# Designs tried in a protein design chat: miniprotein binders against tRNA-specific 2-thiouridylase MnmA (mnmA). Part 16

Target 1, 344 residues: tRNA-specific 2-thiouridylase MnmA (mnmA), of Desulfotalea psychrophila (q6aiz6)
Amino acid sequence: MIKNITGIAMSGGVDSTATAILQKQKGPVLGFFMKLNQPDYETQRDRVSQIAQKLDIKLEIIDLTEEFQEYVLKYFSASYFKGLTPNPCIICNKEIKFGLFQQAILRQGVERIATGHYAQIHKTAAGYQLHKGVDPHKDQSYFLSRLSQEQLAHSIFPLGGMHKGAIYDLVEAHGFHDFRGTESQDVCFLEQDNVVDFLEQTAEFSASSGNIVMNDGKILGKHKGLHRYTVGQRRGLGISYPVPLYVINLDVKNNNVIVGENEQLFHKTMAISDIHWISQPEREDLLHASVHIRSTHKGAQASVILKENNRASVIFDEPQRAITPGQFATIYKDTQVLGSGVIL
Below, E stands for the ipSAE of ESMFold2; O stands for the ipSAE of OpenDDE; V2 stands for 0.75 times the mean of E and O plus 0.25 times the DockQ between their complexes.

## First folded at step 9 (miniprotein)

Design k1 (from j3 with R24E; at its last look DockQ between E and O 0.88; V2 from the best seeds 0.00; counts 0 for: pae E 6.4 > 1.5)
Fold by ESMFold2, look of step 9:
Structure k1 (fold): chain B 344 residues (1-344), chain A 101 residues (1-101)
Amino acid sequence: as target 1 above (344 residues)
Amino acid sequence: SPEELRKKIEELMRLLYEILRELEKYGDPRAVKEVAELIFELLRLIEKLKKTGDPEYLKELLEILKKILEILKELGNEELAKEIAEAIKELRELLEKLKEK
């Protein structure tokens, strides 16, 4: 019986609730909730349990607290030590949600796991393709760009072909009226402020204060650690200056936050490393594609020059603002995610 | 002058993007990749030149443009080779004017 059951990743939000409703209509389901170092774990667990009970779905808890601490937090520490701005949601998806969590669910005998992601999986003769969700305001394909073929093969994204309004209508038709009007960002507690808090609480993380400087070396203030700053940031600098200033670069060698005017944030080129291909490009020399340099980026046409050792040089048709080392550049062909690399 | 240099750089950038658009027509993948990488280096140098005004970056630009010129000649694209050669001539003249100051 447990074979042929669809696993449901439940998180207590409207998207996971809609996913559970849709999949239960198609066959037997088993709900799964992930225990991490969530600051509000017990409240979240109670919320998920209430939803599962109302839907008549058996809920199981998978405790990944130790794995989360070892893998995700060490990744963030190493990234910040190198002056990089890591992407917590991409790593959580690759290693935790579709990694350890998915593996634990599959070991219980289910073959496929449904999640509330706004993205599409298309099976072709050449393998699985990842595509943008149809709702352009909710598309999450950027955050899924590190997934492997095996991870995609075991995944179902029922919301990928739907718009957010239809999701609210669906859950309300099934007795869930409290989601509308309380919309917040997707519940990923690994957002930057949460990561900073976790890092400063760990004994393994160490950071020192330093200077906030202009390119010419003029000191404008002090910073409390490079990990607290990202390229393109304007707020939270604690400095006074006649015009708005932005973080231009994090200088690890001198322990300086370099600031400058908005115009200094624009660049036409970047290098990327550690490229992962969901769909291998046909050419091994040059690819013309749309490249997204962060989740909120609308994408820009670029020439991607493929190099040895999973590296590439990216040349945009137009300058891009706030290219941020440590973030991921995701490579699209139309709606299809081809892959992603780490911005250097 | 800074205005004259800026104008010549804009003309060069338009030419470099035309070369990138035409690279797909070439049948030699190694030469295509090499030209694209040299254009990447040029765009990086152009950004440094714009930020600093240091004419040493202009000297570096000229050396890379010579490499692109030779590859375009080997690929048989005489039209683009002529345009690059003229850009080299104009930028060399600009460099000499900057040295006289």
Scores: ipSAE 0.039, ipTM 0.612, lowest interface PAE 6.4, mean pLDDT 84
Fold by OpenDDE base, look of step 9:
Structure k1 (fold): chain B 344 residues (1-344), chain A 101 residues (1-101)
Amino acid sequence: as target 1 above (344 residues)
Amino acid sequence: SPEELRKKIEELMRLLYEILRELEKYGDPRAVKEVAELIFELLRLIEKLKKTGDPEYLKELLEILKKILEILKELGNEELAKEIAEAIKELRELLEKLKEK
């Protein structure tokens, strides 16, 4: 083991560049770039190479194109065809970025990898805790809610204690002035965020037209495949009604898009499954916690009723809008990520 | 009246959330979990009742409330048990009025 070397996950963005700068100040580093068959791979590679050269960091490229297809893209497409809305970033972090990519880096004798994620790791006697980043607008702890203790043990988040403004100041002080106004895309493998086009190009594409219906069974129109719709969607329905209608549910069995008024999107209850715990709850029966139902959700206070087989029932204090099957519910105690489950 | 029913359901919902908060004080995880699961089911039935207006959901609600009442008695929470018993009585009276129409 080459003791004292930190691996840097470099992507060419401001956050990874700041991470590289901060870790290089602490000791020897090696840079790593992940190839995932990005549409702009060559441009990204060249940018990362230039940054690495300017920072005097040796850069290695790790190709995980096939693995990304197997673990992330198949999950993504299969979820939509089941009437579920996936979160590919959570899966990618678990299986690829902190999975196979981390393992490949560790096999080179590196002890830990540093990434530009806005989250914090606290080492305790009971294990590693994951906490929110201190910047509430940049917190990425939701996307890390499926990490294992082992993955956390080998991770460093240098930006978790910093605000985004301080990150820009840091990289500018080191001669990087072109990062302001550049934001990363939410889905790195989609050109222009076109989920529909991506899905229709998959080999498994077999979507059929069906009915758009009200809860009473009244047919309002036709849909062009369930994969084009998600809970809470208003646009692209192609129906005429006196009041705004939203997708309230996807009925896969009958191939129906169920629509309703905005009030019908609000629920006080949901069920979750496939719970992964980063930190086990103190109680085995009932937990009062903040629950985030999507990446952009601010969290809502809820009672979480713990069940067998990594399941739970969730009762929100206040009704929540557009609870979406297939999304992840992340459970927090204050700033601590306890775990996450899939919304049923 | 429909308005009376709505008011009673809102009062019941407040009571259910009070129960959920108080459950964390008890050390019997089985009883706590059972009550919480019954409340979860009850809240879902309330949503169906509000949506459909079907008095059959009110009958189901009453049966669940009776189960909650018995567990609260076993836990020794006389105050919440009394409140649930009162809610059952009021909803039963309302259900009878709705059948006569």
Scores: ipSAE 0.740, ipTM 0.905, lowest interface PAE 0.6, mean pLDDT 91
ESMFold2 (binder alone), look of step 9: mean pLDDT 79; pTM 0.777

Design k2 (from j3 with R24Q; at its last look DockQ between E and O 0.93; V2 from the best seeds 0.00; counts 0 for: pae E 2.5 > 1.5)
Fold by OpenDDE base, look of step 9:
Structure k2 (fold): chain B 344 residues (1-344), chain A 101 residues (1-101)
Amino acid sequence: as target 1 above (344 residues)
Amino acid sequence: SPEELRKKIEELMRLLYEILRELQKYGDPRAVKEVAELIFELLRLIEKLKKTGDPEYLKELLEILKKILEILKELGNEELAKEIAEAIKELRELLEKLKEK
């Protein structure tokens, strides 16, 4: 083991560049770039190479194109065809970025990898805790809610205690002035965020037309496949109605898009499954916690009824809008990520 | 009246959330979990009742409330048991009025 070397996950963005700068100040580093068959791979590679050169960091490229297809893209497409809305970033972090990519880096004798994620790791006697980043607008702890204790043990988040403004100041002080106004795309493998085009190009594409219906069974129109719709969607329905209608549910069995008014999107209850615990809850029966139902959700106070087989029933204190099957519910105690489950 | 039903259901919902808060004080995880699961089911039935207006959901609600009442008695929470018993009585009276129409 080459003691004292930190691996840096470099992507060419401001956050990874800041991470590289901060870790290089602490000790020896090695840079790593992940190839995932990005549409702009060559441009990204060249940018990362230039940053690494300017920072005097040796850069290695790790190709995980096939693994990304197997673990992330198949999950993504299969979920939509089941009437579920996936979160590919959570899966990518678990299986690829902190999975196979981390393992490849560790096999080179590196002890830990540093990434530009806005989250915090606290080492305790009971294990590693994951906490929110201190910047509430940049917190990425939701996307890390499926990490294992082992993955956390080998991770460093240098930016978790910093605000985004301080990150820009840091990289500018080191001669990087072109990062302001550049934001990373939400889904790295989609050109222009076009989910529909991506899905329709998959070999498994077999979507059929069906009915757009109200809860009473009244047919309002036709849809062009369930994969084009998600809970809470208003646009692209192609129906005329006196009041705004939203997708309230996808009925896969009958191949129906169920629509309704905005009030019908609000629910006080949901069920979750496939719960992964980063930290075990103190109680085995009932937990009061903050629950985030999507990446952009601010969290809502809820009673979480723990069940067998990594399942739970969730009762929100206040009704929540557009609870979406297939999304992840992340359970927090204050700033601590306890775990996450899949919304049913 | 439909308005009376709505009011009674809103009062019931407040009571259910009070029960959920109080359950955290009890040390019997089995009883706590059972009551919480019944409340979860009850809340889902309330949503269906509000959506459909079907009095059959009100009958189901009453049966679940009876189960909650018995567990609260076993836990020794006489105050909440009394409140649930009153809610059952009021909803039963309302159900009878709705059948006569």
Scores: ipSAE 0.751, ipTM 0.907, lowest interface PAE 0.6, mean pLDDT 91
Fold by ESMFold2, look of step 9:
Structure k2 (fold): chain B 344 residues (1-344), chain A 101 residues (1-101)
Amino acid sequence: as target 1 above (344 residues)
Amino acid sequence: SPEELRKKIEELMRLLYEILRELQKYGDPRAVKEVAELIFELLRLIEKLKKTGDPEYLKELLEILKKILEILKELGNEELAKEIAEAIKELRELLEKLKEK
């Protein structure tokens, strides 16, 4: 028996729809939609069902509501208690989309799952490599930097070699004319602003008020919880000062938001921990690479000093603005994602 | 004096990055890791020195530079070892000038 059915992660957006179209052309497919704690679940389910029906794809719903709430809440709360700024999309990809969801699909006997991510998987003799998508404005490889070899082995990214304009043309050619102007971009619905609302709506989250201070201890105002602030933030401080001020540090010990001028956000060095390698570097001491400190970062050349216990010290060629503890530093060699670590 | 300190620090930073780029040619991973981490510590100290002007950070910086000098000599890079030795001498002279105040 040869089982050549490809699973399709369907979310109701243009990218997942294009993925379904492309994979349906190559062979038999089975669609999968995950139920989480999304507020728009009914609307999204109806849209995905309509798309699946139009494409003649059988759709299965995987309910992960309980698992999502348990794991995600613990991760976000623990990060904010330590004054860290978590990255929802990286964790959602690693633990939910390619973790719980992928595992549920594999248990049904489907060996490969296609998703609408703009990234490339290259199989080599040494294993699977993750590479940037070819469309630099849509590349999502940063958010996939925690995936394991096993997760990559079961994954297909049909859109990685395409540009976004071609995706719209493809779906329109197949009768889907309502995607333009409504960018269906949220492959993970927990974005940073939404995280604050999510945390405060849960019964187990607790936050303490405190002071907004300068480095010298001068009190400029009050804050309603460290979780509401991110390093580099300027808006939403509610303070008066002659020059623009930015969050430069979250001081958990004293429960203070520390603010300062823009120049205090620039640093040439950082440390990272909990490094995950998709592709193990050849040297065990030092590598020179492009390091991205967040998804929108243009990348900066750096010397990465490899240390024991999955840690590294990073020296940038040029100062980098708003290095944010808790975010992920993703290490690239040209187009290849080597791995990522948590910024300290 | 502040301009003299800034100029010497800029020269040192360029030298440190030159060393970082050349570390890959050595075959002793422990020595490479040690020098690179010492440079990391130096850059953090330079940031503190620029922010505060406190000559105590310059003293700490000199001690780390001495460690780098020894490792570069062990690795056999006479050119960079000579440049580090000159940087140490110049910064030590600057430190003494600051202490006369």
Scores: ipSAE 0.458, ipTM 0.832, lowest interface PAE 2.5, mean pLDDT 86
ESMFold2 (binder alone), look of step 9: mean pLDDT 79; pTM 0.777

Design k3 (at its last look DockQ between E and O 0.91; V2 from the best seeds 0.81)
Fold by ESMFold2, look of step 10:
Structure k3 (fold): chain B 344 residues (1-344), chain A 102 residues (1-102)
Amino acid sequence: as target 1 above (344 residues)
Amino acid sequence: SPEELRKKIEELMRLLYEILRELRKEYGDPRAVKEVAELIFELLRLIEKLKKTGDPEYLKELLEILKKILEILKELGNEELAKEIAEAIKELRELLEKLKEK
């Protein structure tokens, strides 16, 4: 009897390999690998091809190099010129991995695409919900907070109900013994250093040197372009001062990196814009929710005041450190992701 | 006086969070809930500026926003919270007058 074909996003890492194993047990599969601007594309392609061959999975490569460059250049350069620190993984998931990549896979007649994300999709009468993965140390729901209902409808996250140790056991039971000690191989070239280098290689990107200053205007040194710095940063400042100093603000108007002591990084309030709701809030005025201001943040209880034009004012119950304009604030109700917005 | 300002600001912040907790219990008027909550957001930002600079002009701005909150709480019929805000306004006005004498 003919079964529906499931697409597998394969990246050469343990999580995507485990995903492929699990889904092949359920029915026919096709493997898909993205070609972007990976520094080691040939090596990764060969690794993914070898895994697919070992699992007897037909693999297709989808070239999104031009589209990735268009989205990355526009989003990142615009953000950095405004003194904002963008979140490449959230945008890549929304626009590339679950956007153009998913669309290309669906065009081939595949109904659903499985990825190795540690998150859960719950289908309800009201629509699809995104929930945290059960492994609290591997949960990736923060990075998926911009996905649409359509994108979720076509997605399967087989690892969301599993813990990382079980994943290693699974792949080893199927003949893959070399993953322990390896790091993630998804779109890892989007790490901060690589994104900055990528932008500077673009002929149209230009940055000016400027001063590193205290809030009172005292000059402590020079910076190599605002795009190389982020709020909360201490390393790489190249300045001398009796106590530790941190980037407090990026002053685009004066082309200054403003620094100060750790206490200056704590704030009770935050404004966010461009909110996307995966699940509409119950109230139209005020929420009390857990808000995560970055992927590594434990989350903090806050009052979220809903405003017009997909904006909100956020009041934290306790001060939060290094609230960073341009990053995303993801709003949770218990394990459920309600949505996210851009920190102003 | 700097210590007196710090103490009064801490008392005000406690009150503002109390009001936020009451607003989360849902009143029958979402417009009023949203307006008061946004005014509290503005107050907390002004408090940060006041603590950083000590500039009494920020205290003057705080008083104007507190008066707006007072009027909305009266319209909602919340006499207890309105009374607490009115007392905070009185105390901060007295502090402002002390700062102007210097």
Scores: ipSAE 0.779, ipTM 0.922, lowest interface PAE 0.8, mean pLDDT 87
Fold by OpenDDE base, look of step 11:
Structure k3 (fold): chain B 344 residues (1-344), chain A 102 residues (1-102)
Amino acid sequence: as target 1 above (344 residues)
Amino acid sequence: SPEELRKKIEELMRLLYEILRELRKEYGDPRAVKEVAELIFELLRLIEKLKKTGDPEYLKELLEILKKILEILKELGNEELAKEIAEAIKELRELLEKLKEK
């Protein structure tokens, strides 16, 4: 083991650049860039190389293209074809970024990987805790809610205690002035976030047209495949109605898109499955927690009824809008991520 | 009346949330707590269906679940909540009978 070397996950973004700067100040570093078959891979690679050169960091490229396809892209496409809305970033973090990529770095004798995620790791006697980043607008702890104790043990989040503004100031102080106004894409493997075009180019694509219906069974129109719709969607329905209609749910069995008014999007209950615990809950019966139902959700207070086989029933204190099957529910105690499950 | 039903269901929902709040505080039998909470979860889903459809059959199902909750609350020794559930059952039964006569 090369003692005291930190691996840096470099992506060419401001957050990874700031991470590289901060860790280099603490000790020796090695840079690593993932090849994942990004549409703009060559541009990203060149950018990362320039940043690494400017920072005097040795850069290694790790190709995980096939693994990314197997673990992330297949999950992504298969989910939509089942009428589910996936979260590929959560899977990518678990299986690729903190999975195979981390393992590849550790095999080189590096002890830990630093990433530009806005989250915090607290080491306790009971293990590693994952906490929210201090910047509530940049907190990325939701996307890390599937990490194991081992993955956390080998991770560093230098930005978890910082606000985004301070990150810009830091990189600018080191001669990087071109990061302001640049945002990361929501889905790194999609050009212009066009989910539909990506899905229709897959070998498994077989969409059948069906009906757009109200809850009473009234047919309002036709859809061009369930993969084009998600719960809460208003745009692209192609229907005329006196009031705004939204996708309420997808009826896969009957190949129907069910639509309704905005009020019909609100529910007090959901079920979750495949719960992964980062930290075991204190109680085995009923947990009071903040539950986030998507990455952009602010969290809602809920009763979480713990069930067998990593399942739970969730009762929200207040109705929640557009609870979406296939999305992840992340369970928090204050700033601590307890775990996450898949919404049913 | 439909309005009377709506009002009674809203009162029931408030009571169910009160029970959930109490179950969070009391470190009783975890199995019993879980069972009551799950029954409340089922009730809330039935209430959503009832509100959507207006079908009195859902009211019958609600009553059966409430009876189960009542028994567990008695076993837990929570006499106050048991009393409130018993009253809710009574009121909903009366309402159901009125709805059948129409």
Scores: ipSAE 0.799, ipTM 0.923, lowest interface PAE 0.6, mean pLDDT 91
ESMFold2, look of step 9: ipSAE 0.763; ipTM 0.918
ESMFold2 (binder alone), look of step 9: mean pLDDT 76; pTM 0.750
OpenDDE base, look of step 9: ipSAE 0.798; ipTM 0.922
ESMFold2 (binder alone), look of step 10: mean pLDDT 76; pTM 0.741
OpenDDE base, look of step 10: ipSAE 0.794; ipTM 0.922
ESMFold2, look of step 11: ipSAE 0.758; ipTM 0.916
ESMFold2 (binder alone), look of step 11: mean pLDDT 76; pTM 0.743

Design k4 (from j3 with L91F; at its last look DockQ between E and O 0.90; V2 from the best seeds 0.79)
Fold by OpenDDE base, look of step 9:
Structure k4 (fold): chain B 344 residues (1-344), chain A 101 residues (1-101)
Amino acid sequence: as target 1 above (344 residues)
Amino acid sequence: SPEELRKKIEELMRLLYEILRELRKYGDPRAVKEVAELIFELLRLIEKLKKTGDPEYLKELLEILKKILEILKELGNEELAKEIAEAIKEFRELLEKLKEK
């Protein structure tokens, strides 16, 4: 083991650049860039190489193209074809970024990897806790809710205690002035966020047309495959109705898109499965917690009824809009991520 | 009346959330989980009832409330048991009125 070297996950963005700067100030570093068959891979590679050169960091490229296809892209496509809305970023973090990529770095004798994620790791006697980043607008702890104790043990989040403004100031002080306004939140493997085009190009594409229906079974029109629709969607329905209609459910069995008014999107209850615990809850029966039902959700107070086989029933204090099957529900105690499950 | 039903449902929902808060004070995880799951089922049933107005859902609602009542009695919460018993009475009376129409 090369003692005291930190691996830096470099992507060419402001956050990874700031991470590289901060870790280099603390000790020796090695840079790593992940190849995932990005549409703009060459441009990204060149940018990362320039940043690494300017920072005097040795850069290594790790190719995980095939693994990304196997663990992330197949999951993504298969989910939509089942009428589910996936979260590929959560899977990518678990299986690729903090999985195979981390392992490849650790095999080189590096003890830990630093990433530009806005989250915090607290080491306790009971293990590693994951907490929200201090910047509520940049917190990425939701996307890390499937990490294991081992993955957390080998991770550093230097930005978790910082606000985004301070990150820009830091990189500008080191001669990087071109990062402002360049942040993308888009899915990294989609050109222009076109989920539909990506899905229809897959070899497994077999979607069929069906009916757009109301809850009473009234047919309002035809859809061109369930993969084109998600719960809460208003656009692209191609229906005329006196009031705004939204996708309220996908009926895979009957190949129907169920539509309704905005009020029909609100529910007080949901079920979750495949719960992964980062930290075990104090109680085995009923937990009161903040539950986030998607990455952009601010969290809602809820009673979480813990069930067998990593399942739970969730009762929200207030009705939540567009609870979407296939999305992840992340359970928080204050700033601490307890765990996450898949919404049913 | 539909308005009377709506009001009774809203009152019941408030009571159910009160029960959920109080359940956290008990040390029997099995009984706590059982009541909480019944409340979960009941809330989903209420959503169906609101959508359809079908009196059959009122029958199911009454059966769940009876189960909740028995567990609350076992837990020794006489106050909440009394409130649930009153709710059962009110919804039973409402169901009988709906059958006569």
Scores: ipSAE 0.812, ipTM 0.930, lowest interface PAE 0.5, mean pLDDT 92
Fold by ESMFold2, look of step 9:
Structure k4 (fold): chain B 344 residues (1-344), chain A 101 residues (1-101)
Amino acid sequence: as target 1 above (344 residues)
Amino acid sequence: SPEELRKKIEELMRLLYEILRELRKYGDPRAVKEVAELIFELLRLIEKLKKTGDPEYLKELLEILKKILEILKELGNEELAKEIAEAIKEFRELLEKLKEK
């Protein structure tokens, strides 16, 4: 067992580099880089190796390409088959980064793993809590809302209490003045464009063309597969109409992309399923909380009605634009992440 | 009368949110959950009613309002029960008006 050694998730960006610097100041460290199907893997590997060498950190590479392809293909294919818009980063964090990657690191006897996430872990008598990072412009707690108590127990987020400016000062003080790689390890490979290309190149994925229609069935054009469209989308529709039109819904039953005017994107209600609680709410009936319907959402006050089988009904105080089935709704109480569920 | 329907729906929505706020102050979790879920269903019906104008949704809306009224009476909420009863009356009159055509 490697007592008192902290594992460092290194990705070649400024945040992971700052994390490595901070943790090495506190004790012995071992660096880990995960191999997935990154488009620029060789360049990223070389950059991470260079950083690890400069910091005198032994680096190990954990190859998860097969596991990533299986999990990603299954999750995305199943989501698109149901007309859902998946969230790759939340699933990658839960299943890959803090799942298989963390498990592989723990098997080497390393007890704790530090990553460059802007979020805070607070240990209390009742368990581990996940909180927003203090820098509101960099907070990543939304993407971590599926983590289990065990995953949090083995995790360290040294940047959670810091602002981005201090991170640049820190790395520059240690000889790092010009980064070319991905700034955050959580935003690179899993962007929508890469996911669509990835899915279409696999022999197992199949999607059919269909119609772009108004609510009344009027055909305005053709689509190249439901997986290429997202609720709220205006760009890339390839249609001409006197006023701007947006994707309102993905109709799997008829294989149609339904479009309409902006006003049709606003709703006061949504249902969520498959709720995972990091911290159980104190009430079992109704809570009033801030709900984020995607990572870029500002959050909205809502009544959350708790139901059986990890479901909830959500009533927003104000209408919300482009509530998107398949994305995650993350429930906050002040700075604390309570949990998240899949938007229906 | 689309404008008449729109006005009554706006008044009802204000009332539903007033009830939701009041429910958060109660200490009866089972009744709170039941009324809140009825309001959720009602808000979804309102969306369908606005989109279609179909009087069958108005009939469903009235049935849900009656359930809310009964629970508010059991909870002893005189003012909220009175407001829901008035809403039921107004929508019943609107429904009869639509059926005559």
Scores: ipSAE 0.698, ipTM 0.898, lowest interface PAE 1.1, mean pLDDT 86
ESMFold2 (binder alone), look of step 9: mean pLDDT 80; pTM 0.795

